# VHH binders against Riboflavin biosynthesis protein PYRD, chloroplastic (PYRD): the designs that were tried, part 39

Target 1, 366 residues: Riboflavin biosynthesis protein PYRD, chloroplastic (PYRD), of Zea mays (Maize) (b6trh4)
Amino acid sequence: PRLAAGALSGRCQAQAAGDLDDAHYMRRCVELARKAAGHTSPNPMVGCVIVRDGRVVGEGFHPKAGQPHAEVFALRDAGNLAENATAYVSLEPCNHYGRTPPCTEALINAKVKEVVVGMTDPNPIVASKGIEKLQGAGISVRVGVEEALCRKLNEAYIHRMLTGKAFATLRATLSMNGIITNQIGKGADQSGGYYSQLMKEYDGVIISSDLAKMSALPLSREAGTNQPLCIIIAQGESSRLHIPSLSQEHASRAIVLADSPVTVEPAGVEVAVFRQIDLESILQLLAQRGLCSVLVDFREAGESFASLLNDFQEDKLVQKVVVEVLPFWLASDGLSNLAFGGSQSFPLKNLELRDVNGSVLLEGYV
Key: E = the ipSAE of ESMFold2; O = the ipSAE of OpenDDE; V2 = 0.75 times the mean of E and O plus 0.25 times the DockQ between their complexes.

## First folded at step 19 (VHH; framework vhh_podentamig1)

Design d4 (from a31D with D111Q; at its last look DockQ between E and O 0.80; V2 from the best seeds 0.63)
Fold by OpenDDE, look of step 19:
Structure d4 (fold): chain B 366 residues (1-366), chain A 123 residues (1-123)
Amino acid sequence: as target 1 above (366 residues)
Amino acid sequence: EVQLVESGGGLVQPGRSLTLSCAASGFTFSDYSMGWYRQAPGKQRELVAAINKGSTLYADSVKGRFTISRDNAKNSIYLQMNSLRPEDTALYYCAVKGYEIDSTGKYKWLQYWGQGTQVTVSS
């Protein structure tokens, strides 16, 4: 009796094809979510698509805090087409009542038949509660499709949620011979440049008071973007700090963190005085203010500023490092002797390399 | 107030065509999915066809025979019904369905139906 080996191959192929489709739609969710980069904090970026008969029939993303979540927009877009459809969402649908009904109820009311979730809620208190609610309503739920991608999308939000600190990325520029420079690559701070993109994506940027005195404050040149909060570290400053590039009208775009009382120009800039300025306290403060991410820009970094980064790996205060390597050989001017990041050597994870207008951009995780 | 007014129903012979129209008012028409439903005697109301901004859906029973379209300038949807069958006899309803979102970010599920237009297919 020749056992019919043929039937097992079709189910595995259909499952594999289904998995590919799921991944495709989840990637679309992530793409949609990214449209709100720099706008969602303190909320996560979330995308949602409604799929029926192998076609996207509704799309949505969470645009900013105080607005509906991605699911609501996607379901609005789908309308009559949402019934018996599959909803894909990059993050677990919320299940709590706030100012509005939870997304679980929105999905249930729309009578979707299935929900595919990229990742569970990172908050242990609420994790899986939305999934359970949907399942309890008779909706099939799959979880973990393109999970790594969904986590990366919201790495800052997740970090803030779990640690109570803003996600910190250290950014520096080096010459080919390893000298730290205050320069950035050609076009980096222009529209489409990597630095401009960072300024779009990050909620805040930490800079030295020396940088604030000498140069324009970091800003995004991307269209339709929010500007990051400029956090100016003023250590050992005189009783007065003038920020020439900041107008009084835009004074709310900056905060000065100082170790002593300081009068800031223009008027209206918030000043917070600390007995001792340390990176952990700064990151906690920023998180409390609703910032999920902050770029630590290592330009015009004096010893005091550099000291904030001492042993950041021990306390896991910096999560990501971005290093731009310029295609220049620089003479030693003493900057090469600047030590930052502590006394310990450690490997970076998930190193990525990009060519950016003749410079090399390196990104790694601590 | 949301209003949906159906027209175009009537008595037709099998194999004939009929076009239904629905005029909508009281909401931003272009933002919402619109649909045609029908209810035959003794049966549940069923979706016949739906249209949103970029997609259409048809019940299997009407696929290839019925076409839903929309005119946003006229705030109207249409249902072209070809090759009509006795089984297509029903009261046909125009419907709007979707989440209404206000300026404060509050949202509510919106669902409205017209009064319906009778379609009778009989020899």
Scores: ipSAE 0.647, ipTM 0.877, lowest interface PAE 0.7, mean pLDDT 91
Fold by ESMFold2, look of step 19:
Structure d4 (fold): chain B 366 residues (1-366), chain A 123 residues (1-123)
Amino acid sequence: as target 1 above (366 residues)
Amino acid sequence: EVQLVESGGGLVQPGRSLTLSCAASGFTFSDYSMGWYRQAPGKQRELVAAINKGSTLYADSVKGRFTISRDNAKNSIYLQMNSLRPEDTALYYCAVKGYEIDSTGKYKWLQYWGQGTQVTVSS
């Protein structure tokens, strides 16, 4: 059943009620899209809801690359009920041909009356092409409903589309007294924990060789997830690197980036050798390999790993920072050392905070 | 080969009831939405009622008087038409519509119609 509209008078009240209904359905599109988190890259996460006479008559989301877009699944679900309906979609419907017709054609053929779009396509070459196609067919189009939510959902896709580089998030853990720690919060790496969810959402995770030597490579504990590619940074004079948690049959789940030739155990792990390892070169390589998003997991970091993050904000190589503050005070013989932060102060944008099992998780944008 | 066969039409007096049936074959019945449409002389075909896996939809002109139902075991849908009026006189069609998506991700619009069954409401 539909909730009552907001309290406004006359025309404003009717329009405000319609806007709230639009927001409700678009938030459902985002919720549906998130069911495919970790499965759609390089495609965006998209949801679609078909509404007729104030009732949802069809829903769909894009489940993974190579499958139909959200609109087709929603229209399959709606069937006879799609004609003269309103279609809500979190991202502008595509208007290009491949092996199948574009989503604009699917919506036109189903004879929907109206399409409500959360955000336009971020690619400037094709932006608005889907909207224009729908309008040319006599379909009413409204744009920008819950746009901020829709953009946040696909921030990695947007960044990759606009820059050609992978979206990068820096993750670190601090004690309450400001000491960088190698721990993550209790339960964070278990099913439902924030770290496990991050591993589901990112195409790759950049870690130090020291972390790789010590224990299991980062992975998600969420059911049915694809695991991120582990990118292991190896710097120094060592001629060999043993990754104890990685079996030979799963060697393709890791790549080692080194500054000199190194023999990796198990056999079959790809090794790329650079004369100089820097974050920009890493992000370019990963983008060339099809990764849209990477997490830099700052744990067991030595001086060389930390140096990758010198002036990360100035080079515009990292877009988001995620910091977990643990609920304890670490003993210290001296001042805290934040070796990755450089010497210049800057504010983070759009700061958000939440409580995660007794820790505080802070998120902000560079 | 998709087949939709309507039955149950006829001549009835205003205020009476009639039940239409549509038997379907040639597709996985439970996967698709089904609908009843009607076309009166000189008018365009219009949706009367539709049903999918979780929802029903009715034209405003028939709400409260008509009820659509489906029986997946018999591959059939029904239209219970109560309190019939002369303006309900039309040829009534059964339809299946929706996107078919194959295992490779290709998709096509599926749309098939029955032959129709005449309903005449006259004093």
Scores: ipSAE 0.495, ipTM 0.839, lowest interface PAE 2.0, mean pLDDT 86
ESMFold2 (binder alone), look of step 19: mean pLDDT 80; pTM 0.776

Design d5 (from y4 with E31D; at its last look DockQ between E and O 0.85; V2 from the best seeds 0.00; counts 0 for: unsure alone 62.4 < 65)
Fold by ESMFold2, look of step 19:
Structure d5 (fold): chain B 366 residues (1-366), chain A 122 residues (1-122)
Amino acid sequence: as target 1 above (366 residues)
Amino acid sequence: EVQLVESGGGLVQPGRSLTLSCAASGFTFSDYSMGWYRQAPGKQRELVAAINKGSTLYADSVKGRFTISRDNAKNSIYLQMNSLRPEDTALYYCAVKGYEITGDKYKWLDYWGQGTQVTVSS
């Protein structure tokens, strides 16, 4: 038999004995939470799993704002079997009374023995209050299981809570030889494509007025999604802007941010006028309107749209970058050099890649 | 209103069997877990067995001897108690626990029957 090292031997034996470890149950919480992707904003996505005697006896997730939290659904599932069980939850249970009793009270009523928390709540009103309430009721609490995964799940929520601004992702498409292109990859905007998934997951998408005039507004083709708010940046425009793909019936799907008065067709599209349009002000405005996340879709970008990004790294205005690399080599066409700012060079963090229908999708953090 | 009525208790000799029944009303029976609990004189009430839609659970002291089951058509749960021992002597309760969810509202269910006495002696 293999001679086992102390702590490492213990971990291997536990996994091989068919008993599932804490990480497995917490990953299940994250899987459950993701079922509500695009539906919970401004609330975080949360999952909960109740385990008794090495078996899952209840599961739940928070399906949308205004509905019960994950713990309540999991406890409904578990019922009498929740007593002396371990509850896994991806985010610290809430401990404030509003229209409904807090989730800490739900767990205490069920007499769970132990609660395992993926991450503490970043909201300063509630931080650690849920954990303290549970501990005060005699419930054992462990924190930090799969914390990185739980934080990534709610990165937009966390960012908004810490900064008061929407989480921003810059999306761009390049040719293999590094030339910015305006067309996204084949199939990317169809059901199951990465662009369609981004439109499901983000509360808003920021586009240039040129894109709005030339193409259909971004939308998700995933079933049952809440479509993102389309934020159209109109700088240096004439007094008129026509959005041909938008019907008057759907005027509320778009807002135009302009640096001078502009009349928008169709009627009913909201227009906000600013003396200067800058990305920071946009992100603050969108957060005030309840958006946690926005995608900056870098297509048909002229100098004015590109200038929004001049200081994005320096001012920490963009947290994530998604770059699609298309499988072709563009001939040089004299494309203008579009600078993103005066900051020093910087590396992207936590770089990941995957293939998407013959293209490469790169994702990294600023 | 929620109502739970136990029956089937009695005096039995060690090694014998007994079946408890609990008839439930006032809630959607098939949607909720049910449990059997017992309280011996001078002891705390303890879970004996519980059943929800996909799982059963047993106290260590009764595993292999007791079996919980449910009949959703009769809105009833049962406890088959085999190989009874004197330490099984207790008042046995039926209970429903869990959350009822309606829209954005939810309510903790925590209802108990009156209990049925099981005495194992002689």
Scores: ipSAE 0.594, ipTM 0.884, lowest interface PAE 1.4, mean pLDDT 86
Fold by OpenDDE, look of step 19:
Structure d5 (fold): chain B 366 residues (1-366), chain A 122 residues (1-122)
Amino acid sequence: as target 1 above (366 residues)
Amino acid sequence: EVQLVESGGGLVQPGRSLTLSCAASGFTFSDYSMGWYRQAPGKQRELVAAINKGSTLYADSVKGRFTISRDNAKNSIYLQMNSLRPEDTALYYCAVKGYEITGDKYKWLDYWGQGTQVTVSS
């Protein structure tokens, strides 16, 4: 009895080829979604492509909160070509009725044959409800294509959704000998620089009042970008805080978080007074205001600002660390300039290293 | 109001050519995908050809014989039908499908013409 070994190889290869195509289109969804970086909060970045006969026939992304979702744009683009097509979407289509019909209904109306989803909705209450709706309508649904990529795309949104806190990234610049400096690498804050890119991507940036007094507020130099909300931590400040780099016209771009009543110049800057300023309360406040992500820009070894970072690992308040190492050896007045971030040691995950104009950029997850 | 008006149908012999036209009005023509559909007697309506801004789609049965085109300046689409066969006999419809987006709102557009009869017979 000659065992017919031959037929299993063709189905696995066809599945593998299909999987490669799926991954390719999902990566395109993510690329599309990224076009809205810095614009979507509190909503996630989402991309969608409509594929017919191995060709993209429609593309879309969610551009901003209050506008239609990626699926609607992609389906608009595809129109008649969406019928019996496959829709790829980086995030599970919404199933709730708001001001508009849900994306599930949009897909159903367009008569797509199949939907490929990068990741499920991170909200446990609504997770898989969109998928179920599509399946109930007779649409084939595959889930989890390039899931890690899709999750990374929306790591801040996911974190906010699950924790009620803004996703926090700690950023610092160090000399080669470990000294914290308020300097940044060459070109970092210019168009195309890593810092400028961070300012584009993050919804907010936390800085000390001392930094706000001495330097220009953090800004993105990227074209067509939103500027992050500048969150100024004012601990132990006098009754007056002057922010020279902030114009009255742009006063709404900053908020001062203070431990005591303070008058801020220019006028129009919001001031929130806390009895005790702690990072958790700040991150909750920012999340409530619709910020998904915040960069904690640690530029100075001030005790007050550094205290916010005490034991952030234990409380899981910081999710990512970005350290720029400058190619300089700096003079130090003491060992205190060499340490920040609390009393505990811990390993970082998924360490990435980049050369950035002669500096080294290190990124890791807490 | 959205209006789609088909023309160019008729009786033709097998192997002959026919060009259908559809004139559209009542929407921003250039923003939408347009399609030709047909319904033969006793059969379901089927997509024949579609065109959006950058792509065309054809039913397998008409590939290589039919060509869909659009003229945005005239708000019209066309279906050049070559090498016509008896099985191409149907009522041909022009349709617009897509989402109309206005601010935060969107609506599915699904409009059809009255159709034009194409009969291929010896």
Scores: ipSAE 0.766, ipTM 0.927, lowest interface PAE 0.6, mean pLDDT 91
ESMFold2 (binder alone), look of step 19: mean pLDDT 79; pTM 0.785

Design d6 (from a31D with T104E K106T; at its last look DockQ between E and O 0.89; V2 from the best seeds 0.00; counts 0 for: pae E 2.01 > 2)
Fold by OpenDDE, look of step 19:
Structure d6 (fold): chain B 366 residues (1-366), chain A 123 residues (1-123)
Amino acid sequence: as target 1 above (366 residues)
Amino acid sequence: EVQLVESGGGLVQPGRSLTLSCAASGFTFSDYSMGWYRQAPGKQRELVAAINKGSTLYADSVKGRFTISRDNAKNSIYLQMNSLRPEDTALYYCAVKGYEIDSEGTYKWLDYWGQGTQVTVSS
């Protein structure tokens, strides 16, 4: 009796082809979501596509807080074509009533047949409730397609949601011989540069008061972007802090965190005084203000600013490290050789390397 | 108020052609998907064709015979029906579906239908 081995191969190939299609559409969701980079906080970046008969018939992304979610835009775009279609969404559809009906109801009303979800809601309280609602309505739901990609898209949002702290990335520039410098690579802070892109993506940037006195405040040169909140750390400052690069008109773009009362110029800059300035308190404050992400821009080895980074690993206060290595050998002046980041050595995860205009950009996770 | 007014229906012989028109008003026509539906006697209403900004959809039963088009300047959609069959006999409806989003970010599902136009295909 010759066992008919032939029939199993076709179903696995069709499933594999379907899986490839799902991944493709979910990647499109992520691409759409990224159009709102720097605009969505405190909300997550979310993308949605409506697919019918192997074609995208609707697309949407969440543009900013207070606006509809990605699903609503995608369904608006699809309209009549949404019926019996598959909706792909990078994040679990919301199930809560606010000012508007939840996305689950939006999908149900549009009579989608299936929903494919990139990742579940990171909030344990609401996790899977949207999925359950959709399933209860007779909609097929698949979860976890390109999940790692979807999580990475919203790593800052997820971190804030789970910890109550802003996602912190430490950024520094080093010479080839390991000296910390306030220099930045050629074109890095220009349109298309990695630093300009960071300033687009991050909700805030932390800098020292010394840097704020000496240089222009960090800004994105990307078109149509929001500027990050500039968080200026003023430790041991005199009673007066002048920020020459900040106009009175833009005073709301900065906040000064000080360990003592300080008068800031220009007028209108918010000042928060702490008994002791520590990174944890800062990250909590920023999270409370709706910032999901913050770049700690370490440009100079000042003792006060460096102290914020002491033992950040132990307390898990920094999640990512970005180091630019310049193609220069710098003279050592002692201060530039200061170690920061605490007394412990640890490996970085998921190290990535890029050549950026003759410099090397290294990114790793703590 | 959203209004959809169908026209162009009638009695035709099998194999003949007919063009339906739907004039829309009361919403930003260009922003919404439009569709033609039909309901035959004793049957459920079914989607015949739909058109959004970039895509068209057809029921399998009408694929290759019917063509949906839109004229945004006239706030109208059309259904060119070729090679008509007795099975195409139905009341044909124009419909708009989609989310209306206001300036405050609130949204509402639009689901509006015309009164329909009768298409009868008979020898």
Scores: ipSAE 0.720, ipTM 0.907, lowest interface PAE 0.6, mean pLDDT 91
Fold by ESMFold2, look of step 19:
Structure d6 (fold): chain B 366 residues (1-366), chain A 123 residues (1-123)
Amino acid sequence: as target 1 above (366 residues)
Amino acid sequence: EVQLVESGGGLVQPGRSLTLSCAASGFTFSDYSMGWYRQAPGKQRELVAAINKGSTLYADSVKGRFTISRDNAKNSIYLQMNSLRPEDTALYYCAVKGYEIDSEGTYKWLDYWGQGTQVTVSS
């Protein structure tokens, strides 16, 4: 008989198993990295898995800024078993010296045989330098396994790195007949609700001064959450701003951005005064302060707050839109439109829909 | 101060068994992997077996004959060597490897070795 069938069968089987193994381990890296959601900024979320003889012998993730990167934790677990292993990492290992040695050196010291990278570092100054260092030490490197998944994991970090501005998501709530409402859907701000999840996932939340005066400041109800910085926009005729839900002990949880001097209660809340407040300047300031992501929570918005969003697509200031549609038809005095500025029409990309407690949540990219 | 002390070496006839032990101190024993290495005269030091919390690893030359084990209560690892052969003659070392991470997030690669214990397999 002909033996070509055996060779093709063996090659196809090995390729299929190998591809699934790589994807499986990289998806585990992403899963590990997500455990630190809301805790790592300005650093990216990163996961690492060390594999030897088809078994995971170590795993780790970057838990927060100031702690070691994922590779170090994974190598700590693997120890003696890391030699000649394959390391899967969701982001190119760093190759810069700071307080601690770079992750490339950590992998080299452990004598791993191969490194499989989900995505190259988005910073063009350092891109590929980690890969080159590993290759120079005789380590085999493969790049691009589950790359799209790894990039989505850190979309805010990538945006900040490439643009110098925070990644911005606009959140609004509408009735079924298109009227902007100031109340979020029932249960959305409770544990497991989409609003509570957003507050965990974003480094900051931008709100109007009217919302701050009338309601508790946004927070997450998820366990172990690092709460977002609350950025309060005070424009126009406000001479004094009282934030009833904020204690003086917790004044650092908020910052007020104003276009003129304003007296804030409680004392100790930082106030920054601008000649003109615009969204681009806000996003740049927040990125400079280490925030990678911000949510613009469009509630209790007066004309001045709404004007921040004029032409947000044209200026590429907002990357993502989240709209909650409530199952209500609200009374109105006639036809109206949303109070977002701009004369351009544009499609949203990658639209997704979810049912959230009887409401519909629409998400899409600008 | 990390200290690793091997014992249990000696002269043994081919086909017989020997058990090595390594007592460790100066670190939180259960947190780190441990390994046995050996070096024959004029040869490079090579991994024999390693163990961490959930996995063991063996060199091909010793699979099925040697077993590594760990006793966290005694801060010790062991190497059970069965069916010994003359080529197993070597100085056997215990080693701890891994990253030590402090509360400030500073880390350093640990690479500590014992003094070794001689195993000689001869007629």
Scores: ipSAE 0.517, ipTM 0.859, lowest interface PAE 2.0, mean pLDDT 86
ESMFold2 (binder alone), look of step 19: mean pLDDT 80; pTM 0.781

